# VH-VL binders against o66814: the designs that were tried, part 14

Target 1, 203 residues: o66814
Amino acid sequence: SDYLLRAESLFSQLKDANAKEETPYLYGKVKGYYEAIKLYAVEYKEDRIKTLFTLMSKNTKKAVRGAYTEREPLTELITFEPRVYFEEYCDGIMDECFYEKHYEKEKFIELVDYFSLKRRVEFLRNHEGKYCAPFDFGMAEALFNAVSLELMQEKPDEKVLIALREKLEPILVMAEEKLRYAMKKELPCYRNRLSEHIGYWKP

## First folded at step 3 (VH-VL)

Design b05 (framework fv_ifabotuzumab)
Fold by ESMFold2-Fast, scan of step 3:
Structure b05 (fold): chain C 203 residues (1-203), chain A 123 residues (1-123), chain B 107 residues (1-107)
Amino acid sequence: as target 1 above (203 residues)
Amino acid sequence: QVQLVQSGAEVKKPGASVKVSCKASGYTFTSYAMNWVRQAPGQGLEWMGDIIPYFGTTNYDEKFQGRVTMTRDTSISTAYMELSRLRSDDTAVYYCARGPKYWDFDSGYFDYWGQGTTVTVSS
Amino acid sequence: DIQMTQSPSFLSASVGDRVTITCRASQGISSYLAWYQQKPEKAPKRLIYAASSLQSGVPSRFSGSGSGTEFTLTISSLQPEDFATYYCQQLNSYPPTFGQGTKLEIK
């Protein structure tokens, strides 16, 4: 895939920007999207690859610049909202379409234990996972975003969803362990200049 | 012994602000989130938001966003909830409740509650 | 937001009865559900967490079961001190949401 080769080349830009050290959260995001792209490349899903490459490229540009614009969100959490999806997909009409799509999506939601994953990612986001486990949280957020985007597809890829969940689980565990360790040991979590700029102004 | 002790009852006029305190004892204050929940007379429980005392990070329910401010003072193990631009429908009992340990995602939610603070908003 | 619906909203029972209260989530919440007891003019007290784990100090006549979207609180042999309002709460997604409550009263 041309997008896969282009995705690989983005890491040279990240190295030049010292992104692993300067913007570990964004570096993690880029790594997570790259891992998702590789799963779709095996399945020849070029439309998914293009979407994920766009997100990967966006985060690479942020890392290379070393700063967010004031208008960009502090975190890029993409969530699958079943009610909103069903209303939009079925043109808001409460008929057989609405109930059929509800049943179809519930299968995939259950398969990946989606709302459990959402809870864990939201917990990390809300408890400064960006600063205590920036690389792992960034990677987990990107992989979770890929799960959310796949659930939004008309025909979700069951095989890729399982693979994404399997990749996401150990990364979530690592981020959670790092947060737990930092809090238990009262370690300072603010390690990097850009991570502080992305999050909050110091009071 | 874990204990959460809240400030006393308040009577306010519409448009005023109220600040409720919750003093924690018997555990490491900074290791647990602090939640705020209210209950209007004869009604159910409504989550307002939480604060993570170690970082000072807050999360608010969208219904209260822009009117609520949650803060803490780690030197006296006390959390505060301030609600501004009070309306008559803000009349309620306000509770603080202990949240999860930052590293224990499963067991710490709302396991200890304050006694409640009655806030009455009347003209 | 995840909607929590309890049934029944009102329950009349006698001492010694087996009482069952149900709670339904509008979306799957795995086992991230807690049950609370609230007596008049008092703060809620947690009875059950993680759908089925009994809080220390809570009598063994209380039990919780269920996963996903359907949950049940059971009191195996109702005692006079159990007449109260019971609430379920999901903790799977922010914001945490409560059921509307079930008021348990004497027949």
Scores: ipSAE 0.006, ipTM 0.520, lowest interface PAE 11.9, mean pLDDT 83

Design b06 (framework fv_ifabotuzumab)
Fold by ESMFold2-Fast, scan of step 3:
Structure b06 (fold): chain C 203 residues (1-203), chain A 122 residues (1-122), chain B 107 residues (1-107)
Amino acid sequence: as target 1 above (203 residues)
Amino acid sequence: QVQLVQSGAEVKKPGASVKVSCKASGYTFTSYAMNWVRQAPGQGLEWMGDIIPYFGTTNYDEKFQGRVTMTRDTSISTAYMELSRLRSDDTAVYYCARGPKYYDWSGHFDYWGQGTTVTVSS
Amino acid sequence: DIQMTQSPSFLSASVGDRVTITCRASQGISSYLAWYQQKPEKAPKRLIYAASSLQSGVPSRFSGSGSGTEFTLTISSLQPEDFATYYCQQLNSYPPTFGQGTKLEIK
């Protein structure tokens, strides 16, 4: 696939920019998208690859040019919001009806435990994950975004969803462990938020 | 039933700016890219740029970079294209066109607005 | 930028004729090609996407084929309402680019 070769080229740009040290969150985001692209390349799914490559490219440009005036900007968080519908069951004898709640793509939501992943990623995003576990959080967020994008497909790919879930879990655990440690030890990354200490904390 | 409805014709002097709107209905506005394409009298189609409403990200053709700004308002499902420092050769019909879903690139511009005529003359 | 070249630029044909318009990309675009019809004073209308998929509501006399760099649009039996300019477009890479157009006039 041309996109896989182009994705490898984007990685070369990150190495040239020393992005792992300078912009670890964005480096993580790019790495996560790249890992997702490799899973699709095996299946010849160029449409999915193109979407992920676009996101990878956007984050790469931010990393190569350096962070904004703040350390690193938070980038996209993509969530799948399934449509909800109700099945009606009527009991003719009792002359009453009741309704059961269902979600579109419920099978796939359950397969990856999507709502649990969503809560965990949002927790990291809202509790200094970018500062306390930047690489792991960035990578987890990108892989989670890939899961969300696949669930938005008319026919989600079960095999790819499982593979994404398997790659995401250990990264997500690592980010969570690093954040928990930072919270317990009251490390500067957790204690000194940019909004609270404008210009004060600059690692 | 997908519809893209554009704002009315504009007549501008050189150096002015024009802002064209495109109101979408009949689909999830944020799921599809919105493209802007122009066509000068008797000429072919020229892509200007797109905006992906879900991310707010824009991509502009290099020849319009610095003069074009694309925005959207998700609360009213409307996309905007503003072109500044107008020249006489900017006289054209400007179209908005729905691009592929941001997660499915197999399709192309499947629905188009009716077009907005912009005339730049002294 | 990927350059799209159409052939012919002008075509005159009679009702009932089978007509073929070709589109060549300057580099490989897989199947990321669409065909559009534009009638005078009207917005373009998509006929075909993904090189060969017919847009809903478009007559079955229209068909597309090809992949990589060579693509064709075929009208199996030309009708009077098919008088129009036809454009191909690639969306394999930014910027999306259009062919120069093929003007089809009915004799």
Scores: ipSAE 0.000, ipTM 0.444, lowest interface PAE 16.6, mean pLDDT 83

Design b07 (framework fv_ifabotuzumab)
Fold by ESMFold2-Fast, scan of step 3:
Structure b07 (fold): chain C 203 residues (1-203), chain A 122 residues (1-122), chain B 107 residues (1-107)
Amino acid sequence: as target 1 above (203 residues)
Amino acid sequence: QVQLVQSGAEVKKPGASVKVSCKASGYTFTSYAMNWVRQAPGQGLEWMGDIIPYFGTTNYDEKFQGRVTMTRDTSISTAYMELSRLRSDDTAVYYCARGKYYDFWSGYFDYWGQGTTVTVSS
Amino acid sequence: DIQMTQSPSFLSASVGDRVTITCRASQGISSYLAWYQQKPEKAPKRLIYAASSLQSGVPSRFSGSGSGTEFTLTISSLQPEDFATYYCQQLNSYPPTFGQGTKLEIK
């Protein structure tokens, strides 16, 4: 699709900025969105691709800027929150209406084990995943965001959700292994920021 | 019928802040992105940023980064744009505009609010 | 950022005329181009999206063409209500950017 050619052009900008080396987390985010776009391109789902391309473009711009300024910020984490999502449709009555709407989404939530994925991504985000496994964490976060966005669709695409889950799992495991190893061995990526956490508890 | 209704005109002094509201009706508020675009007198259109109401996720043009804050209140289907440390060159009409971020058919900016005139004078 | 340049910036025409406005992108944007019409003291109204797709409710005398970096908006037989300022907008890359506008005025 034209989206794939446009997405490919963003990697030229990243290469010129040496983003893979200078901003590996943001580079990972861009790569993750690109992989999700390829899954939808095969299914000719231009509407999904447009949303993911917008996020991919945003992270590309931050990576290019960050490569020259030495600033690599954390970017969006998109989560599907059933209570927030269904509150509008339920006119504030959560018991019966939430049950009906949750039932509609339950199959897909269970298919990808969504809340387990959510907890794992949040753990990486909150425990220096950006520094100890930047590329893998960034890529996992982008793929997880794609899962969240698909769950919000009126009719989630089961085939794409399975494919996203299959791509996400090994990357998530790699990021988790790198972080756990860094924590246990007190590697510089974790240890150099440990004093910031310790300082939190001392006035 | 889709409607975006914005708050009334504001007159502010340099250094003040202004908060413009955009109340949506006739569609599912959380299903569409809300964009903010401004237009100085006799000038063209300038995109400021957007918010995806379902997530509260925002994207700001780098020109406004640090001065603009976009929020929403899903209970009343209203989006807000707050611009701080106002300068005389912030005098403009500020528009909210709906964008369908997940649908190729509609694209961005299919419905617009009526505009809010903000005058910054010393 | 992708720069959008419109030509001409000002155009005088008569009712019944065929009018063309061009828009040039500083880099390829495929077909991710929209056209807007703005009347004095009014919000813009989208006329065309995806370079050539007519917005529902817009008269068939409006048409768009082009891809890549060169785009054209055509009004086949100008009507009195068509005198307005027209803007192109690229949707290919963040941030969305607009052309400087083309003011169409009665001769």
Scores: ipSAE 0.000, ipTM 0.426, lowest interface PAE 18.5, mean pLDDT 83

Design b08 (framework fv_ifabotuzumab)
Fold by ESMFold2-Fast, scan of step 3:
Parts: structure tokens; sequence; C-alpha cells
Structure b08 (fold): chain C 203 residues (1-203), chain A 123 residues (1-123), chain B 107 residues (1-107)
């Protein structure tokens, strides 16, 4: 696919910028989106690939820039909000349409245990996951974003949702373990919130 | 029913900053991205960046990075674009334009535009 | 960045003529291209999206075609109100870029 080939080429830019070392959170986000793109490439879903490529490209640009400035901003967190989604789909009215669409989505929400994933990712985002487990957190956030986007589709792809969940779970566990360790040991990444403005590379 | 209404014309001196507003109505403000595009006198259209109001996330064209800041106030369905360290070549009409739904990047892409805000930079 | 080049930059035609404006992308953009019409002192108006889909309310004399790197906007029979500048825009990837514009003079 044109997008798959282009997605692969983005890693050349990241390598040139030493993004894996300089901007590990953004590098993780890009890698997470790339893994999701590969799943859709197998299923020939170009519209999904295009959406994820747009996010991947945006984060690649930030990583390349960040590698030269030692700054790594938090990027998009995409959450599936059933009430908001169904209100928009049903033209803002909460009647039979609202409840029917909610029940149609419940199968997929339960399949991936979505709200559990959402709470875990939000906890990482709100409690220094970017600093204490940057690569793993970035990758988990991107894969979670892919899950959220797929749930928002009129006909969610069950096979891809399962595959995304399987890729996301071990990465999410790793990010959580690194954060818990940092919290327990009161590591600098956890206690120094102001480090977010400067990625001091070499003390 | 969808409408984007921008703030009025501005005259600024070089080195100043300008903040243009874009008030949205007739749709769910947080569901769609908002783009900013400018056009210098006699020149073409130039994309500056976008914001996803739901999350406050932004993406800027490299040319404006460091000088542009895009924000929003969801309580009044208004998006803002602030450009700092103005130069005479920033003289342009600035437009807001509705982007795609944040979960469907192919819906509503630049389908509605504000009327434009003229910004003149001169001493 | 993806560079968008339109041709011609200026075009003079008579009412009733068939007019074609071309737009070339520096790399493949699939069908992620839109066409806009801008009249003097007015904001641009979207005519075509997804390379070939006609915007609701736009006259059927306007049509778009193409994919990949070469795109065309066609006006099958020019009307006086078609006096305007036309722009293409790629929506494939950030940053979104526009062509330089084609000014159509109907006289």
Amino acid sequence: as target 1 above (203 residues)
Amino acid sequence: QVQLVQSGAEVKKPGASVKVSCKASGYTFTSYAMNWVRQAPGQGLEWMGDIIPRFGTTNYDEKFQGRVTMTRDTSISTAYMELSRLRSDDTAVYYCARGPKYYDFWSGHFDYWGQGTTVTVSS
Amino acid sequence: DIQMTQSPSFLSASVGDRVTITCRASQGISSYLAWYQQKPEKAPKRLIYAASSLQSGVPSRFSGSGSGTEFTLTISSLQPEDFATYYCQQLDSYPYTFGQGTKLEIK
C-alpha cells in the first residue's frame, strides 16, 4: 500500500534524528501507530491506514523536531465517549436511536474491555508515564488510540480489535510496572514534574 | 445552519501579537477539528495549522512553529489563533475553516469557512 | 512537504466554454484532494472533495477527476458567475498544502 510504504519510510527520519534516544515517548507513539497500520494492511482497510498514518506522521514530525530541542510534548489521547458519539450519530436526540446504537457497540466494548484499558492509559498519562516509561507508554497510548478509533467506526472490525488488544496488553503492563517501580522508589522521573520542559540528556 | 463567525479587522505594529477568534454554531463544536488558513494580498491560500477542540491538540505548519498558538474555549464554542512577533509580511486575511470529525478524518474537511479577519501590520 | 502545482495560473475563456484546470502533487495523494472557488473579497467555497465528489449545492457543471498525482477540475459550460480563482488542496498528510491558484477571467 502507498501508506504502508510511506509509514516505513518515516522510521528513516526518526533514525536520522536519533528519536529513539532523544524522544522515546514520541518514538513509542510512532511505533504503536505503525503496528496498528500493519494490522489494517493485512485486512486491506485503506481508510483506517490513512487515519493512523496521519497520526503517525504528525508524531514523527514532533519527534524529529524534539530530537533537536530536547523537548517532547504529550500528544493526542483519543477516547471513545459513548454518550458523545451516540448523541452525534442520532442527531443530538436521546431516544430509540441512542439506545440502539449503544447496544450495538456493547459487544465490541466488552470484547476489548475498553473502559478498563481507558482507565489504565489515563492513569499512566496523569501520573508521569511519559517520564517513567516513555517508550512503553507512548506505544500503549497509540495502540489504545487505534482501539478507540476502531470503536467509533460504524462497523468495528472484530479481528483487528482482538489483535490490537493482544499487542496493547503486554506493552501496557510493562509501562505500568515501570511506573509502579518509579513510584515505589521515588525516582526522579516521578517526583520532578518540571522535567517535562527539558529533556536533560547528559547530566 | 453551520456558521463560523470571526472577530473584526486588526491593525498592528511590527513586533506585536494578534489574536483572532472564530465562534462556531450549528454543530457540535468539539466533534470537528478547526483549521486556520491565511491569504496575503494578491497571494494564494496558506495553511497554518489545526486544533482538535475535544482534546486541545494542535498541529502547526513548520513555517509558523514558535510564533503561532491555537487554543479554544469549549464553553463558548470559540477557537483562537494567536500570531506573535508580527512582521509586515504577516499582513493577510486569516480564515478559520472546519476540519474533519476527530474520529473520521474524511468527514467535513474544509466544508465551512469563516468570513475572514483582515490583519494589517504596518508602522 | 507535498507541493501542489496548478496549471494554468491564468485562464481567459468565454461563456459556454468547457474549461479544465489541472493540479499536480509532488507525491501520491490517492484521492485526498479538494477544489475551492474564491470570489473577490469572499472566503473560499469548497466545490469538490475526495477528488471527484460534488459538494451539496454546487452546480453539476463542475466536476473533478484524477487520483495519485494528477487531478483536474472541469467546468462543462462556463457561466458569468464562475469568474473566480480556483484552488486545489491535498488532504493526504500534514501540512495541508494548496496549489498556487488559477484565476479564471470569463470575459
Scores: ipSAE 0.005, ipTM 0.550, lowest interface PAE 11.3, mean pLDDT 86

Design b09 (framework fv_ifabotuzumab)
Fold by ESMFold2-Fast, scan of step 3:
Structure b09 (fold): chain C 203 residues (1-203), chain A 123 residues (1-123), chain B 107 residues (1-107)
Amino acid sequence: as target 1 above (203 residues)
Amino acid sequence: QVQLVQSGAEVKKPGASVKVSCKASGYTFTRYAMSWVRQAPGQGLEWMGGIIPYFGTTNYDEKFQGRVTMTRDTSISTAYMELSRLRSDDTAVYYCARGPKYYDFWSGHFDYWGQGTTVTVSS
Amino acid sequence: DIQMTQSPSFLSASVGDRVTITCRASQGISSYLAWYQQKPEKAPKRLIYAASSLQSGVPSRFSGSGSGTEFTLTISSLQPEDFATYYCQQLNSYPPTFGQGTKLEIK
């Protein structure tokens, strides 16, 4: 809970800095991390809150610092690499240990549809600024980073993963619909290709 | 495991409307598009339109625009196709078909199909 | 709309034969093509997606090849259960369109 109060203070700094208008991408990122922190606070997961607070704090300082930060390359997308977590093998009955270990991580990956979320966020990133509002992308990226961080834990929390996915999904859906509409209207070559398969057509 | 179960056969008069249902099970209903394809007696397959259940977004073939409405109820994993102002040439078997995942083209198109619903339009 | 044309429309063959069905698109569709099998009074079943990827559970005697505008479905050794109508379908552009079908009959 101490980190929740600190997160509230951090978010207040964005209001004072007029960050919503001056650095909307970073404002979105901070808001996304703040929403994730609130989910963990309900579950009393202080270690997770501390990690997300660190990311929130970094982005808050950048937003308060100003416009130059808005223009730097987008390099903070956290990617969970499942293959590295399947590299270890058990002693004894190899097939059983291998299956159980892969099953555990596959369960979480399937639960949140991780690779789908990753592709969708990356698609928004490619259109950030012109067709996708920087705020929407920032918030989606932060929530996706929270999902990735939870999947990296030794024992991911299914309840929190579901809650993060439920928080992220509407943001992705709304951003994708706006992007689809804008691209169909302004880029006629994509009009027929971006209909019902949002996120997998390459512009 | 994946199943699409459609409503039963319908006999309609010209000018009436028909509403066919397709209940999905064995997968996350909202992650896959649902298409509707019809087949007139002795003829080939004709795509009518589709819906992305998560968004409710629809796209219809121009031939059916203004006569077809596709909806879904996510609480019961069911998709619906309503065709109005029926004509004799609407007599066909109507199929629902899953796919692809709306974000993953390589998951394959129309990988699972309903059993079909026969709609007969006669005077 | 992209027009899909299959050749031949009718094919007569014997068990054990190698059968080839061709599908042509009126414009380039890359590899966005699927093949379906339909038996009388049954729903279609997908055999191939992405032009050459075999659907899980489909026998290995079925294979697909091609890209762009020319595509081929091959059955390497025809079995009794393979007598059916086969359809190709493009997904590159909306609306999705199907070929007219190839009816494979026992000789």
Scores: ipSAE 0.000, ipTM 0.432, lowest interface PAE 17.5, mean pLDDT 79

Design b10 (framework fv_ifabotuzumab)
Fold by ESMFold2-Fast, scan of step 3:
Structure b10 (fold): chain C 203 residues (1-203), chain A 123 residues (1-123), chain B 107 residues (1-107)
Amino acid sequence: as target 1 above (203 residues)
Amino acid sequence: QVQLVQSGAEVKKPGASVKVSCKASGYTFTSYAMHWVRQAPGQGLEWMGRIIPYFGTTNYDEKFQGRVTMTRDTSISTAYMELSRLRSDDTAVYYCARGPKYYDFWSGHFDYWGQGTTVTVSS
Amino acid sequence: DIQMTQSPSFLSASVGDRVTITCRASQGISDYLAWYQQKPEKAPKRLIYAASSLQSGVPSRFSGSGSGTEFTLTISSLQPEDFATYYCQQLDSYPPTFGQGTKLEIK
């Protein structure tokens, strides 16, 4: 698709900016969205591709700018919240509508083991994954965001969800291993930011 | 105390090369980028390029591409800027300046500068 | 490259005056802008980063504002040590570019 060709061109800009070395978290984000876009291109789902391309493009612009900064959001984590979704979708007949929609979504939630993935990504986010496993965490967050966005669709694509889960799992494992190693060895990525993020905030 | 101490003044002939050093102290040298900026007599500031000592990666302004080389020696916390094929219009004061941490853009961008190295190119 | 234009290029003022220096970018740079002070025969010193954040140790009479393409450095009550040349710099994209400078001299 036009978007796939445009997505491919973004990597030229990332290479020129040395993004893999200088902004590995953002580079990981862009690569994660690109992998998700390729899965939807096979299925000819332009709406999904456009949404993911927008996220990919935004993160590419940040990386080209050289921004790996505390002024950028720590994360753009997108989560599927079943209760919120059902409250918005079911107009005033929560019991009947809720059970029907919950049953429909339950299959897809189970296919990807969604709440387990959510807990793992949130753990990485909250424990310096951005700094201790930046590329892997970025890519995992982008792929997880793609899973969340697909679960929010009225009719989720089962093939794409399975493929996203298969791509996400080894990346999550790698990020988790790198973070665990950093925590045990008290590496600078974990130690230097520990006093800022793990302690209680003071305005 | 963060300090950047540069090498002394140089006088060069056209066509020669000059290598300016910048020794860092008071912080973790490898964590921060190092930029190079020059200023011709009575003129403004001109960015030349930067190196990220942790990776050894460089980015140069197109005007200097092919003539400038930036390196570092992590064992002595020193960054170097070498400019070749010198012309009379390369006469300037050359500054090193600390950039951000390689993982945190606003942590130190141009927050400390060396004292400057005067390079005079004359026949 | 992003072009940075400062106005005025020269400014005469007296101690106690409120001084304003403007910087314009040729394209949007959000708040990726810094301000520097340079005294004769000395290296520049950073005053402001992220358009409006004051560098630690810099007197509170200095302030920055603006976003996008138009930025301002203000000195609320000029002191004798403030007579210097001031530069803006964009940090949005490589290469980082500086304005031509504003020389602030005693009236």
Scores: ipSAE 0.005, ipTM 0.472, lowest interface PAE 14.8, mean pLDDT 84

Design b11 (framework fv_ifabotuzumab)
Fold by ESMFold2-Fast, scan of step 3:
Structure b11 (fold): chain C 203 residues (1-203), chain A 124 residues (1-124), chain B 107 residues (1-107)
Amino acid sequence: as target 1 above (203 residues)
Amino acid sequence: QVQLVQSGAEVKKPGASVKVSCKASGYTFTSYAMNWVRQAPGQGLEWMGDIIPYFGTTNYDEKFQGRVTMTRDTSISTAYMELSRLRSDDTAVYYCARGPSRYYDFLSGPFDYWGQGTTVTVSS
Amino acid sequence: DIQMTQSPSFLSASVGDRVTITCRASQGISSYLAWYQQKPEKAPKRLIYAASSLQSGVPSRFSGSGSGTEFTLTISSLQPEDFATYYCQQLNSYPPTFGQGTKLEIK
């Protein structure tokens, strides 16, 4: 598809900016979205591809800018909130609509163990994952965002959710191991939050 | 392309000091730690220490503490390892090797690129 | 310090052979293990990182496996350029420590 070709072209911009070295978190984020796009490309789901490409493109621009400005901000964390989704879909009414939607979503939430993934990603985000495991954390966050977005669909794609979960798990484990190593060794990425404010390990 | 280029071979007398250099190119010098590893003839690899170029912070193996000094010059992307009070058993090839990035990618990052080595011979 | 022990220390093999080298850590190191190849008078070259991840540019005949205290490096079909000394290294605890090396020689 056109989006797949365009997605591939974004990596030339990242290479030119040396983004893998200068903005490893955002580079990871872009790579995670690209992996998700490839899963949807074989399913011919252009609407999902377009949404993920938009996020991929946004993070690519931030990575290129960050490489030149020494600023790498945290970007979007997209979470599926069942209660909010049901309230919006069913106009806040706790009736047959609420039960039906609850039942439909529970199957997929259980399939990917969503709330476990959510807690793990949030832990990394809140405990210097960006500094101690930037590439893997960024990639994990993007893949988790893709899972969240798919759970928000009226009819989530079970095959793609399984594939996303399978891609996410080893990356998430790697980010967690890197963070645990940094914590165990009391490395500057984990210990020295003051250095961020004076520019040493800028976000 | 990442390259680490080390200074040439040295012959020193016992009691002297030697200073080996490692010039980095192809990446942001201050973003990666630099490790020093030595290998005596016919022996294995032995880690000596590292330096984090952005801060100048050093970590030395206890065996070398008191004799080794690691420094860097960020203006020329060069790391230095100086070993003092040389003895015959310091005869070895000394390598620099790139460490984890500024974000400390310790699982996949350290020792991914190595210098060509500097032979140091200590003889009378 | 974590002690790394390789087995065997010397190995004789022929081109086309499947070769396995084992590395044992004196305590758990999770997946914080790398494998290196060193040819005579050359610097070591990293082959494997994170116990099982292949370094870019390294032939697919090389593979790593294991976690905790037991690790293996496998060469599925030995080539002439593979005759070298192989080292494992733990990255879990300072100081990083290397195995004693395995010298792979032509039979």
Scores: ipSAE 0.000, ipTM 0.439, lowest interface PAE 17.2, mean pLDDT 84

Design b12 (framework fv_ifabotuzumab)
Fold by ESMFold2-Fast, scan of step 3:
Structure b12 (fold): chain C 203 residues (1-203), chain A 123 residues (1-123), chain B 107 residues (1-107)
Amino acid sequence: as target 1 above (203 residues)
Amino acid sequence: QVQLVQSGAEVKKPGASVKVSCKASGYTFTSYAMNWVRQAPGQGLEWMGDIIPYFGTTNYDEKFQGRVTMTRDTSISTAYMELSRLRSDDTAVYYCARGPYYYDLWSGDFDYWGQGTTVTVSS
Amino acid sequence: DIQMTQSPSFLSASVGDRVTITCRASQGISSYLAWYQQKPEKAPKRLIYAASSLQSGVPSRFSGSGSGTEFTLTISSLQPEDFATYYCQQLNSYPPTFGQGTKLEIK
C-alpha cells in the first residue's frame, strides 16, 4: 500500500522535471517498473514491490537530474543467466541440484520465451533504441528486467510472468517497428550513429 | 573468420519443392540480414529475398512471392530458403549472402557469400 | 524497380591494359552501389562498396567512382587473374538489383 502511493508520487517529480519530453528513455523505464508493481499489488507481494520500487526510484532520480543536465544515460539491464544462477544456487556443483533446478526453471523460461525477449531487448539497447524509440525501449527494458527478476525467484509466479509477457510484447513490437522505420528511412536517430555499430563500414 | 556453408546439390522434378540451408559462423548470426540470390546457367545474378534473423522479417522479390519461404533457426545459426512448385527455369545455382540490416541506409552490401547450391529441375 | 545497365556487356583486353566498366542506374542511387567479381563456377566476390571503397584484401589496381546515376569500375593494369564477369548492384532501395554483367575476356 505504502509503496504504491510512493510509486505514484514519483510521477509528480517526473512531471515537475518535464521528464516525458526531456528524458523519454528514463521516463519509459519508470513507467515500465510502475506497470510491473501494479501486477504484484493484486496479491501484494511486498518483497517484489520493494525491489521494483527501488529500481523505479533510482531511474526517477536519474531522469530528474538528466532533465536539468541535458543527458540521459543507459541504466540497468537485468538478465537471468541459468548457468550462473545454478552455479550460485547449487554452490557451483553440476549434479542433481543443477538438473532439478534446470527442470524447474525450464517451464518458466519456455512460458515467456525468455531468450527471444532477451535477444530483442539487447538488440534495441545496442542499436540506438534509446534514440529511435526511447520511451518504448525504456518501458520494454524495465518490464523485461521484471521478468528476469521473477525468473530468479525460488518459486516464480506463473500468473505474473504471463501478465508481464503480455504487457511487454506490444511495447517491444512498437520499439522494433520504430527502429525498423528509422533504419529504412535513414532517420537522424539511426543514421548519424550507424558507424558505431557497423564495423565494416565507417563513413 | 566469417563463413557461410550451404547444403549440397539437389535434383528435383517439376512441381516439387527444394529447401536450401546456409549455416553461418564467425559472427553474430542475428545482427546481419541473410540474402538469397540465384543464377541460372549463363545468366546474371537475381535477388530473391532476405530475412532479418533477429526479427524473422522477410522481404521477397515480387517474382518469387507466393513460391518462396525464408526461415531461420537462431539456435544453430542457419538460414533456409524453400522454393515450391518448381519449374525447369528454376534450374540455377542458389547463393546465400550476408548483408546489413538495412538496404537504403549504408550500402547494404553483400560482403560474404556461401559457396552456392546447384538445383537442377528436370523431368 | 531500379534498372542497372552495364556497358559494355563484353570487353576484350590484354594483360597490362587499363580497363573501365560503366554502370548506369535508371534513377538516383546516391553512392549505394557495389561491384562484384565472379570467376567461372565460383560465388561472386565483393570488390567495391559505397561506390568507391575498396574491400579489404582486394588489390589496389581496382577502383570505383561515381555517384547518382553513373558509376565506373577501373582496373589500372589488368592481370591474368582479372579475366572474369563483373556486376554492379544498387542498394538504395528494395529490391536490390544487379546489372546484367560485363564479361572481361583476353584479347
Scores: ipSAE 0.000, ipTM 0.423, lowest interface PAE 15.2, mean pLDDT 84

